# VHH binders against Twinfilin (twfA), part 26

Target 1, 335 residues: Twinfilin (twfA), of Dictyostelium discoideum (Social amoeba) (q869t1)
Amino acid sequence: MSHSSGIPASQELISAFGSANTGDVRLIKVVIKNDELVVDQKLNVQSDFETDLELAHSVLQKDSPCYILYKKDDKSIELTGYNWIFMFFVPDNAKVREKMTYAATRGNLKRELGASHFVDEIYSSNMNDFSKKGYQQHKLHQESEAPLTMEEQQRNDEKEQGLFVGGGGSGMHVHGISFPVDSDASTAVSNFINKKFNYIELSVNVDDEKIIFSSSSNIDIEAISSKISSTEPSFHFFRYSHQHEGENLDSIIYIYSCPDGSNGTKSAPVRKRMLFSSSKANVEQLVTSHNVKIDLKLEINSPSEISEESIINELHPPKVEEKKAFSKPSRPGRK
Key: E = the ipSAE of ESMFold2; O = the ipSAE of OpenDDE; V2 = 0.75 times the mean of E and O plus 0.25 times the DockQ between their complexes.

## First folded at step 11 (VHH)

Design z1 (from x5 with G55S T58I; framework vhh_7uia_1; at its last look DockQ between E and O 0.01; V2 from the best seeds 0.00; counts 0 for: pae E 16.6 > 2, placed apart)
Fold by OpenDDE, look of step 11:
Structure z1 (fold): chain B 335 residues (1-335), chain A 122 residues (1-122)
Amino acid sequence: as target 1 above (335 residues)
Amino acid sequence: QLQLVETGGGLVKPGGSLRLSCVVSGFTFSRYSMAWVRQAPGKELEWVSSISSKSSYIYYEDSVKGRFTISTDNAKNTLYLQMSSLKPEDTAVYYCARDKWTSGSYEDFDYWGQGTQVTVSS
C-alpha cells in the first residue's frame, strides 16, 4: 500500500475538478486548510489558454504556497476532459513547515485527481513564472539541452518523477527545506560514527522545527524492535556487527518508522507524518555526510515488521540458485 | 570565450525590410533557445522574439507579430530576424541573446551581443 504521506483532498476539491473538465472553469487554486486540500478560488475562462495565464498570477499570494490546477484549451486524447497544467508555487518567504507540507502533498494531490490529467508542471518560487511570459520561458527551457547543474538535474528529475518527497527512493530530497539539527542530535550522530554507540534514535520537534536527539545505546539486533515506538514516528541508526560467510561485517541500518494505525499501532497526525517523511533524507544525510555508507534502508509502520531474520534477509538475500535451465540437448540434426 | 555578433542593421525607409544575423561562438548553438531583444533611445530593453533550440516553440512580441520572423541555421551557428513592414517605432539597437535557465526561476537571458542599429526613417 503506497504510504500516501500527503494531505488528502477534500471531496469538494475532487468534485470541483471533475466539474471543471466539462465547465467553464479555467483554474482552481488549491490550498491546505485543517489538514485537507481545499478549493480556495476558482476562475472561469476569459480568453485563450496563454492569455488567461495572467489569471494564475493574479491569485498568488506572495507569502503563501499554493497549487493551481490550470486547464488548457486542448482536450485529452486518453481521458475524458481537458489537459491540465499543474502549478506549484512556493515562495521563499513562506514558513519552512508550510513548504515541507506542500512539497510532501504534491504527489498525493496529483494522484487523487488523476495524474494523467496533468500534461505539464510548473514549479517556482517566483510569481512571475506563473504568467504568459513565464509559461513561454518554461517551454523554451524545457527544450533546451544545455548542461544542467547538479541542482537543476535534481530538480528535473523530481519534476519527471512528479514527486518532491517520495518514500523509499535515495534521491527524493525536498530541495531547500531542511530542519536545523540540534546539537545533541549532532553529538549523537558523531558518537554513532565513532562507535561509542551502535544505536541512536532521532526525532523531529515539530514545534521548533528541529531534528532532535531521542536516545542512544549499545544493543543487540534483537532489541531493535523494542526501541521503535508504536505511537510516534522516529528515525533509527543501527550498526549491525555480524559474520556472514566467514567475513566480519559492520552493516549500517537506517530505519524510518511511521505508525499508521496498522498492527496495533496508533497513527500520528497527518501533518506530523508528513514532516517526518520530509525529513527522512535530511536525517540520512547526517550520517552519510561523514562518508559512512548506509547498507540497508527500511521504512516500517510497526515495530512488528522488524526482526533479526527480516534484517538479515534484506542484507543478505538468499542466493536464488539459478536453476540451471537444463539446456535441452540440441536435437541431433538429421543429416 | 562565448560571443554573439549581430549584423545586418542599417537605415531603411518605412515599409522596408531588413534581415539581422547573429553568429554565435563559444557554445553549442543547437542546445540553447535564443532571442532577439531591442532597446530604443531612452527606453528599456524590450523583448522581441524567441525561438527554442529545436524550433518547436516560437514567440513574438505583439507589436511585431506578422512582420518579423525568427529562425535559426544550426549548421552556421546563426540566429536570424527577418523584419518586414518596418515602422519608425522599430528604431532601436537590436541584440541577440541566449536563453538562460536558472534553478527555481526563469531568467530571460544570460548573454547578449553588442547589438546592431536599426533605424527606420523616412
Scores: ipSAE 0.286, ipTM 0.720, lowest interface PAE 1.4, mean pLDDT 86
Fold by ESMFold2, look of step 11:
Structure z1 (fold): chain B 335 residues (1-335), chain A 122 residues (1-122)
Amino acid sequence: as target 1 above (335 residues)
Amino acid sequence: QLQLVETGGGLVKPGGSLRLSCVVSGFTFSRYSMAWVRQAPGKELEWVSSISSKSSYIYYEDSVKGRFTISTDNAKNTLYLQMSSLKPEDTAVYYCARDKWTSGSYEDFDYWGQGTQVTVSS
């Protein structure tokens, strides 16, 4: 089947879940091995649904993430078989890369198995939450508040970020509101949108708190790194013409660069960095308000973080689903 | 709707202590990393401390490490900065800030309070 978003489910896992849905299996522990979702353990029904929750605890490894597909005792109204709980254990002491991989793969696993089978979800870093007592606490919290999925969390965060919060005091104007845009910057965006240029650079005048124009040109991807200051924060839009899987693509790339003193750069003053950071959404909207989709957003601290390879890997990841939010690209020479 | 309000500033002698509070409204406090940033008279803003949304990661600027303690009370949506062994160099307006990024990075602050004055003098 299609693996459009990341690490695929193994045939063994798909078959095991299908069989378990009508059989005597209580749980299936799923892990990622060799860039594939595989069955690590299967345990059979021992007792009722709640008593057997101790089996979920028993299959956890204290330093390794996993998923548990846990079968309830009640049958689905819409589907053949039983209702399931999707469990995701991500211990705090797991390797950072491993935690990220499991988090990015969770949605694809549910999709490949059929999300409608899962009527409840438990996500935790604490082994004890995957127990009878932990489940009871989970249900109590659900009674108090509606559960938030990862997508709902991100949508709520985006909604809050986009809301204007007026500053009634004498404080800084950094409450996520739009800054004025200089006419030269607006013209440069228009020229980028109508494809007169494939590259523009924008900046902020920190004294006036205003979005201003820096430069525009037609360049190759190799020239982007040389356009990025090692001492000043800056915003960049680039239209990258390339080929992927036989298709010619024109991907729109938005880069926010904020030198932090690493890798040969010089850190800008804190207020300047904060004003540029607060302007990221406003600058992005200059382009998206013209009904243009940005295909990749990058946040970098050094020009050396940008290369054709790093951009291609972010646009077309071979193993995991790529998000449109800002992501740090692979560093040159890293594994 | 979203509001960050600092309190607890004041005048204190060198070697003294203060506790700053930042009460947050308009968003779920436990989902964001938070920071304290200060500005001394005539100086640029200086990052002081950051705490991750679950308090698993706490960082301090070198000159305050061992003297300042950042913490949160998620039930009250309040960020704290406990300051001890205060020096004249700590004199500044102290701001709390929300980190748009959930990591310990402080360069991505998207919301700021009005600030509270801390003055350390004889």
Scores: ipSAE 0.000, ipTM 0.136, lowest interface PAE 16.6, mean pLDDT 76
ESMFold2 (binder alone), look of step 11: mean pLDDT 80; pTM 0.813

Design z2 (from z1 with E107S D108K; framework vhh_7uia_1; at its last look DockQ between E and O 0.26; V2 from the best seeds 0.00; counts 0 for: pae E 7.6 > 2, unsure alone 64.1 < 65)
Fold by ESMFold2, look of step 11:
Structure z2 (fold): chain B 335 residues (1-335), chain A 122 residues (1-122)
Amino acid sequence: as target 1 above (335 residues)
Amino acid sequence: QLQLVETGGGLVKPGGSLRLSCVVSGFTFSRYSMAWVRQAPGKELEWVSSISSKSSYIYYEDSVKGRFTISTDNAKNTLYLQMSSLKPEDTAVYYCARDKWTSGSYSKFDYWGQGTQVTVSS
């Protein structure tokens, strides 16, 4: 997906969003008219933000894509004003050109309004996802790391292939849409798979909402901790070549790091943490789509959680030693 | 393979309390959102409460909000529903269920327990 379509936000839209950020507007419906992002509707606060989600449903037109800028009730920690939800409705029966245009334009819209305002995002082809019940389902599933069945994995691979390699497609589902991947990140993943490098780092460009390449190298396992930022969220893949019980093994390790202010780290802004967290499965799929099994997945808040000993213990738990499973968290994520 | 076992149902007077338990096996408990669903005699299934895989998000059906509390204990692989101020309309078979997410859809529960009967009667 492109991070820009050349379709600018109107001055009316920019002004309306600025005013709404401190006023009594609950939502702004945004559409593309004459190659410009314009205000289609504004609705005022009626109740709390969860109850008012029915207003978002009420402004949808079943055949037409739109964006909804939806104001929450809590104020931003980082910015003056409130936190917002960015909503993107793309119905299945919309024209293909329209679907592609709206998909290509969403990043620019968020950038022109100030992406830091948006602490959550809902993308769907189903009108019912833009309601109180739909929002609850979105939040419930946002944390899920449930294993996919082979049929589900194939469907996701087909969607991702149409999204990344085919330049878009009619089968794309907006709620499950992955962030676009820069060509350098795709190349880095291929180089990792082809064993040119045993380590790569990937990131998300928050402004463009793209998965980007950060670094690649050949390192030993003791160097991983020094590669992990104490201030920025990041994704890491490492191929650990080692010996266990006489067998030579190449274990693929996936690490998601999100500093939260603990253990001497600095917490990233909430919106950035959300964006990276929601990308975990999509980043994992960049490697697994090459028919590569990930042997260990780790979620950490500090580089200090990673050492050769900690990784070995996760890959090869002592068979005869019995430890309290929940008496002390030793590492985020398991197998 | 996958198993969900509810316990803790019974007969209780209006205003009383019960705690339902659902012990799970065969999957990583903390990786799925979980729910309680109930069915009164002759009525459709009614969603009661859901909890996200890391317990950060908890939702209740309006009629039980403030009276029921959903929680988990990962050490025991157990989901709980603490029920208080029980009313006759809470009489139902209560099921725990695993939430199967599909893109763009509401929850689709793919595994269910056998249910535990809760009867609120004077």
Scores: ipSAE 0.013, ipTM 0.593, lowest interface PAE 7.6, mean pLDDT 77
Fold by OpenDDE, look of step 11:
Structure z2 (fold): chain B 335 residues (1-335), chain A 122 residues (1-122)
Amino acid sequence: as target 1 above (335 residues)
Amino acid sequence: QLQLVETGGGLVKPGGSLRLSCVVSGFTFSRYSMAWVRQAPGKELEWVSSISSKSSYIYYEDSVKGRFTISTDNAKNTLYLQMSSLKPEDTAVYYCARDKWTSGSYSKFDYWGQGTQVTVSS
C-alpha cells in the first residue's frame, strides 16, 4: 500500500475540481489548512488560456506556498473534462516546514484529483513564472535540449516522475529543503562510522526543525525490533556484522520507521509523518557522505515488520535455483 | 568559443523591410531556444521574439506581431528576423540571444551578440 505521506484533499476540493471540469472556473488555488488540502480561491475564465495566466500570478502570496490548478482551453482526449496545468509555488522566504509539507503533498494531490488530468506542471519560487510570459518561457525551456546541471537534471527527473518526495525509491532529495543537524546527531553518526557504536537512532525535532540524536548502543540484530517505537517515527542505522557463505560482512542497514496505526501501533500526526518522510534522504546522506554504503534500506510501519530473518532474507536473498530447464531430450531423428 | 554574430541592420524608410541574421558558433544551435531583443536609445532592453529549438513554439512582442517573423536554419546555424512595415519606433540595436534554462530564477538569456543597428527614418 503506497503509504501516501501527503496531506489528504478535502471533499470540498475534490468536488470543486470535479465541478470545474464542466464549469467556468479557470483556476483553483489550493492551500494546506488544518492538515487538509482546501480551496483557498477560485477564479473564473476571463479570456483565453494564455491571457488568463495573469490570474494565477494575482492569487500568489509572496511568503506562502500554494498549488494552483489551472484549466486549459483544450479538452482531454482520454478523460472527461479539460486539460489542466499543475502549478506549484514555493517562495524562498517560506518556512522550511511549510516547504517540506507542500513538497511532500504534491504527489498526493495529483493522485487524489487524477494525475492524468494534468498535462503540464510548473514548479517555481518566482512569482513571475506564473504568468503569460512565464508560461511561454516554460515552453521554450521544455523544448530545449541544453545540457542540464546536476541540479537541473534532478529537478527534471523529479518533474518527470511527478514526485518531489519519493516514498519508495532511491535519492529523491527534496531539493533545497534540509533540516540542520544537531551537534549530538552529527557526533552520533561519527561514532557510528568509527564503529564506536553499531546502532544509532535519530529523530526530527519538529518544533526546532532539526535532526536530533535519540540513542546509540551496541546491539545484536535480534534487539532491533525492540529499539523501534510503535508511536513515533524514527530513523535507525545498524551495522550488522555477520558471516555469509564463509565471508565476514559488515552490512549497513538504514531503517525508517513510521507508525501508521497498523499492527498495534499508534499513528503519528500527519504533519509529523510528512516531515520525517521528507527527511529520509537527508538523514541517509549523513552516513553516505562519509563514503559509507548503505546495503539495505527499509521502510516499516511497525516494529513487528523487522526480524533477524527478514533482514537476512533481504540482504541475502535465497538463490532461486534456476530450475535448469530440462532440455527436452532432442526427439531421436527419424532415420 | 561561443559566438553570436548579428548582421542585416541598416537604415530604412518607414514601411520598409529588413532581414536580420544571427550566425551562431561554439554550440549546437538546434538544441537551444533563441530570441531577439532590442534596445532603443535611452530605453531598457526589450524582448522582441523567441523561437524554440524545434520551432514548435514561437512568440512575439505585441508591438511587432504581424510585422516580424522569427525563423531558424539549423543547417546554417542561423537565426533570422524578418521585419516588415517598419516604424520609427522600431529603431534600436537588435541583439541575438540564447535562451538559458535556469531553475527558479529567470535569467532569460546567457549569451548575446554584439548587436546590429536598425534605424527607421524618413
Scores: ipSAE 0.578, ipTM 0.860, lowest interface PAE 0.8, mean pLDDT 86
ESMFold2 (binder alone), look of step 11: mean pLDDT 79; pTM 0.808

Design z3 (from z1 with S105R; framework vhh_7uia_1; at its last look DockQ between E and O 0.14; V2 from the best seeds 0.00; counts 0 for: pae E 8.7 > 2, placed apart)
Fold by ESMFold2, look of step 11:
Structure z3 (fold): chain B 335 residues (1-335), chain A 122 residues (1-122)
Amino acid sequence: as target 1 above (335 residues)
Amino acid sequence: QLQLVETGGGLVKPGGSLRLSCVVSGFTFSRYSMAWVRQAPGKELEWVSSISSKSSYIYYEDSVKGRFTISTDNAKNTLYLQMSSLKPEDTAVYYCARDKWTSGRYEDFDYWGQGTQVTVSS
């Protein structure tokens, strides 16, 4: 049993839920008041369960956590009445004490009402996740696989690039409209390639639609995370000088960072994210066109994803199984 | 190398039909949610439809529901949008996009095609 705050459900709440399970109530908003879980609002069925999800959004208050017991239109296989969705809204700007109290009380609320009634759960700090669109996003997310690791992305990229037919060639490139490159950015790339700097940052000027220079410096690997914005998309090249198994290596690392609101980051507007994402290959080509091979490509959503440990693990994965063929290092001369 | 290529746009009379295709290469198509997004002249981006990686969940913007059908062919790495009963207000550039985190939010789309023009007139 998970930790509980000892805050009981009121008799009114237990009775309201029991009645709603066989009646016309669509949702019950539940809050903690005077050390008790109480009914704050009840709203009736107005339409189908997906259309009525806008009612869940309508009862939220920006600064206040709450639970919403939300009734679906399908009946339970196991119990009398309908299936329910358990919703838990915990806004980031609520008082810390209040957030902890609601988090600690979540399990007890479900137990007292009967956990088998709840066939789905939505837990979020974002009000928009408690709406028709938010529910759709929740279902899409639940079906999908976890995001690929950087190694898996690199492996997939290599597989997609390696098809040839005897006597002919295969390969496809898309040459669309490319952004012009500012002269300062071109100079920064040259200085990086010529080892004047081991780190450069490039960006896109959204208004002018061109690739621009942001910064360059000589840094240690530990400083990369502090160079990465938590609010703006950005491109980074770093030359990591290190030793592995007795060999001195200079590994070229390309990082695309696109903050998405996770881990304390702020998501950029969609058009900006689109312009940066469409520029990834063109920015990469600024370096690779000088016959420089990029040893590691990373796509991240937070500076916290970058550390010396994470980079070393991506460059030199620990062996888990000696005969797993697809983990074998790539040969030189393959893209 | 990641690539999304839209085809099937063109001129069509009101009430007509078009089928848009988006051929995807450079990643495992069936591991991501995919979407169609459109932009009419002078307007902001408008989400049109999304399909989950296994096609179990399909959603439409309200104004196109019942007229548009999204689908995939995972063997061909192709996303489709069958558009029927087209209206002048459907005139836009249509983009296919990949949902990077499979969240269903179009603001998480990390790869976009260059778009295909659909014009509904006369």
Scores: ipSAE 0.012, ipTM 0.522, lowest interface PAE 8.7, mean pLDDT 77
Fold by OpenDDE, look of step 11:
Structure z3 (fold): chain B 335 residues (1-335), chain A 122 residues (1-122)
Amino acid sequence: as target 1 above (335 residues)
Amino acid sequence: QLQLVETGGGLVKPGGSLRLSCVVSGFTFSRYSMAWVRQAPGKELEWVSSISSKSSYIYYEDSVKGRFTISTDNAKNTLYLQMSSLKPEDTAVYYCARDKWTSGRYEDFDYWGQGTQVTVSS
């Protein structure tokens, strides 16, 4: 079950979007309030969809992120209703926490409303991009095959994947949103890299918006489960020194744990979970920036999901004996 | 070195026609969206028309719609602007410009040529 780490849509929003597909609504501005996605404003159709893009610009606030669900003039071939543009505005001056929350919730919002309704997406920190001119530029850029910078490539990849909050994959890099790392956390990472410790636990101080140090030790693989909280999200790095097929290996394991109420755990508040989820990539980078390869990445909801056996199986999957497809005996050629 | 060279400007009477050309070098022309911009004396730079790299999207300023036609010849690395029904208000230096994409922000252009003078006068 893809852990929807995003803020849920209110019933009002869902209903409003449904109604908009048959009504005169041109756009819906969506914001996060009280840990819900809610309708902030609705505007009706005034002209053609390109001209009405100026309405999108008019509802933006300079210092506050928002989503705009924008209805096109053409109807969907696959779905009942119209085609929509998903707009995501994140001003540079917005609070880091807000930017992260909105970024983490983007995928969830699309999913809850039906991702297939959205045939295009505009993501920008510039208000002017949410205009007729901005849209035209957007289309011109989309067709351009110019070499993309690494950052641009990442952005495009993120857009294509539609999941800012993807599971364990590289896609969660919200460009520009990183929590500062506390000195103790940096030191812990260094100690881990230098093999002073084979285990470190990191966390996020939500109030200070910092990655912080929790603990470090030398442990056996069997002790990992006991180090993982059942009530709080956490990050873990473990160096697993072991032998496999006669070779000595040092495998680096990165574990993100986020209790969700399953298997005897207590779920953390949604906002906290989102912040931790958004920090996964940044935390990973703390170790990989030292040219250390992570051999295994795990995302778990309960300490019970981790065992020596489970880790070994992931690191060294049993060789599926390629069942030699019994070459069907060539039918004797009719002489 | 990236170069954009505009040609085809001149003096024409109202109602006349001109065809501007922009020859591009130093980059793969077919991969970029291109634009024409103009600057009249004492006025700011004004966007005139844009065409996407595959010509799927074409846009015009309202004042030139129906009169100007933007096109490309990828084999010649050339951008064109066919201007018809020219008006005195169209008098300006016309620049060929390359579309720019930077870090999620939409900028209009990153490079433009030296420009070609178009004068519409009776």
Scores: ipSAE 0.308, ipTM 0.732, lowest interface PAE 1.4, mean pLDDT 86
ESMFold2 (binder alone), look of step 11: mean pLDDT 81; pTM 0.823

Design z4 (from z1 with K54R; framework vhh_7uia_1; at its last look DockQ between E and O 0.14; V2 from the best seeds 0.00; counts 0 for: pae E 6.3 > 2, placed apart)
Fold by OpenDDE, look of step 11:
Structure z4 (fold): chain B 335 residues (1-335), chain A 122 residues (1-122)
Amino acid sequence: as target 1 above (335 residues)
Amino acid sequence: QLQLVETGGGLVKPGGSLRLSCVVSGFTFSRYSMAWVRQAPGKELEWVSSISSRSSYIYYEDSVKGRFTISTDNAKNTLYLQMSSLKPEDTAVYYCARDKWTSGSYEDFDYWGQGTQVTVSS
């Protein structure tokens, strides 16, 4: 079950969106309050969908992130209702924590409302992009095949994936949002890289918005499970020195653990889970920036999911003996 | 070096027609959205029309809708603006511009030509 790391939608929001598909609502502004996605404002259709984009601009606040669900004039072919544009506004002056929370929740919001309803997405920190002119520029840019800068490519990738924060894939970096790294954490990473320790645990101080050091040691693979908390999210790096098929290997394993209440664990608060999830890529970068390759990335919800056997199986998957499809003897050609 | 060169401007009577051309060099023309912008004496730069790289999207300023037509010839690396029913208010220097997208924000243009003068006068 893909652990939805996002803030849940309120029933009111879900209901409002459903009703909007048959009603006169043009847009729904959505915000996060009390760890829930809620309706902040609704505006009705006034003109054509392009002209009404000015309404989207009018509901934005300069210092606060928000989502805008914007209804187009055309109806969906596949679904009941209209086509929608998903708008994500993240002003530069917003608090880092807030930016991260909204970024992490974006995918969840789409999923809960039905991702297929949204046929387009606008993500920007500029209020002017949420206008008729902004939309036109957006379309012009989408069709452009110009070489993208690295940053543009990343943004494009993020847009295509529809997830700022999602499961184990390398691409879920929320651009521009990184927690500073505490000196002790940096030192721990260095020690890990320099093989002073083969295991380090890192965490996030939620109050200070920092990546912090938890512990370091030299352990065996069997001890990893015991190092993982059943009540708090955490990050782990482990160097697994082992022999495989006669070769000595040092495999680097990166583990993100987030207890969710399953298998005897206690679920962390949603906000905390989101912050940790959003930090996965940044934490990974702490090690990879030293030109160290991570051989295995694991995301788990319980210490019980980690064992020597499970790790070995992931690192060295059993060679599925390609059952040599017995080439059915070619039926002797009819002459 | 990237270059945009506008031609086709001139003096016309009200109700007349002109065709502007913009020849592009230094980049792959077919990969970029293009635009026409104009500046009248003592006025700010004004967007006139845009066309996407594949011509799927075309937009006009309200004041020129129905009178101006933007088009491209990718084989010639040329952007066109056919102007009809010209008015004195259309008097301006017309610039060819390349559309630009930058980090997290949409900018209208990154490059433009030297411009061509269009004067509409009885």
Scores: ipSAE 0.132, ipTM 0.638, lowest interface PAE 2.3, mean pLDDT 86
Fold by ESMFold2, look of step 11:
Structure z4 (fold): chain B 335 residues (1-335), chain A 122 residues (1-122)
Amino acid sequence: as target 1 above (335 residues)
Amino acid sequence: QLQLVETGGGLVKPGGSLRLSCVVSGFTFSRYSMAWVRQAPGKELEWVSSISSRSSYIYYEDSVKGRFTISTDNAKNTLYLQMSSLKPEDTAVYYCARDKWTSGSYEDFDYWGQGTQVTVSS
């Protein structure tokens, strides 16, 4: 592989991973010390794969980034040994230099260990994502993004940027990636918040790994569908001025579009789709960090899913449904 | 437009079975995971089971594993909970709920049904 560069894996780490792949080790915590990737901790299997996820949580330090190489209970179809999950914890309050160093080193670590061993990936700043409940939510959420076809998974040849093709029927997941925001995108968000424009489109530059500005304008609700690409994932904010029950309202609508090949759309490459999906929360926070409430969030696979009727029905469901939804309990253990 | 309606609750003896249904209108299951949550008298809400949007991933609370089965019928826009080997401890109001997308690392429920009572007693 021509892209082996950056902070190297120590021989200790490479040897430890090779031994663990067929042994009783559940996880290996990896940190960067003296410009080298080293083993910080190794923990043995205590119970089944999902129960042992609490071991991954237990080795995290709230202010310090780390990687965790986490062994599953199922064996690889193509390789000797077991399948693994690559975990990357980068807490928000870690030092900027550490965050940058760990982010830049992630691809090299996977490459040096053999990316094919890793059938799943969890990348997050939230310690709770590295637990049994966090893992369950990770798996549940994976299908909310357009499913990868067998052909798309088999054609994925991108080994360096946090994506992988595993031994199962689906294994392409990217979580917890926070890209920096380009200055033009920040300006566009400010102009949207200050009502200079009622519509903005944001995107991700996959090569630079940045949230970027695509367009802004003043449009009517009927024009939203024409602004949404049928070939590229994209993010949209729209301020919908309308009347409901005698009141004039300005509702803020956040739309994530990810074309999946249906309804005349074309699916973007798997890596691009995963990077955009992983940026949903970061893009949302660009607006909410300015103390602006988003009134409706939509995820679509085709521009044809957006109409004035569909938006009105989501914003103003029947009063019975609205009251019931407001008072009902949330899932235990998450909120 | 958006509505979740649970049915199928009732009184059953220990060891019996019930099938809960949640008929959904105003959205499809293709983009959302769904859940069952219960609340016993005087107790906090307890998550029971979740199913991903295409049913590839299904999870259960430990106390119901092997006894309860969550499923969907996309043609009928209906979520099910098949309950067997029922115990008095399963007595609760059962709600169906929709997970919303907001963050890859979080889940939150934005719509709930009115609930259906399940009572397991002699």
Scores: ipSAE 0.052, ipTM 0.635, lowest interface PAE 6.3, mean pLDDT 77
ESMFold2 (binder alone), look of step 11: mean pLDDT 80; pTM 0.815

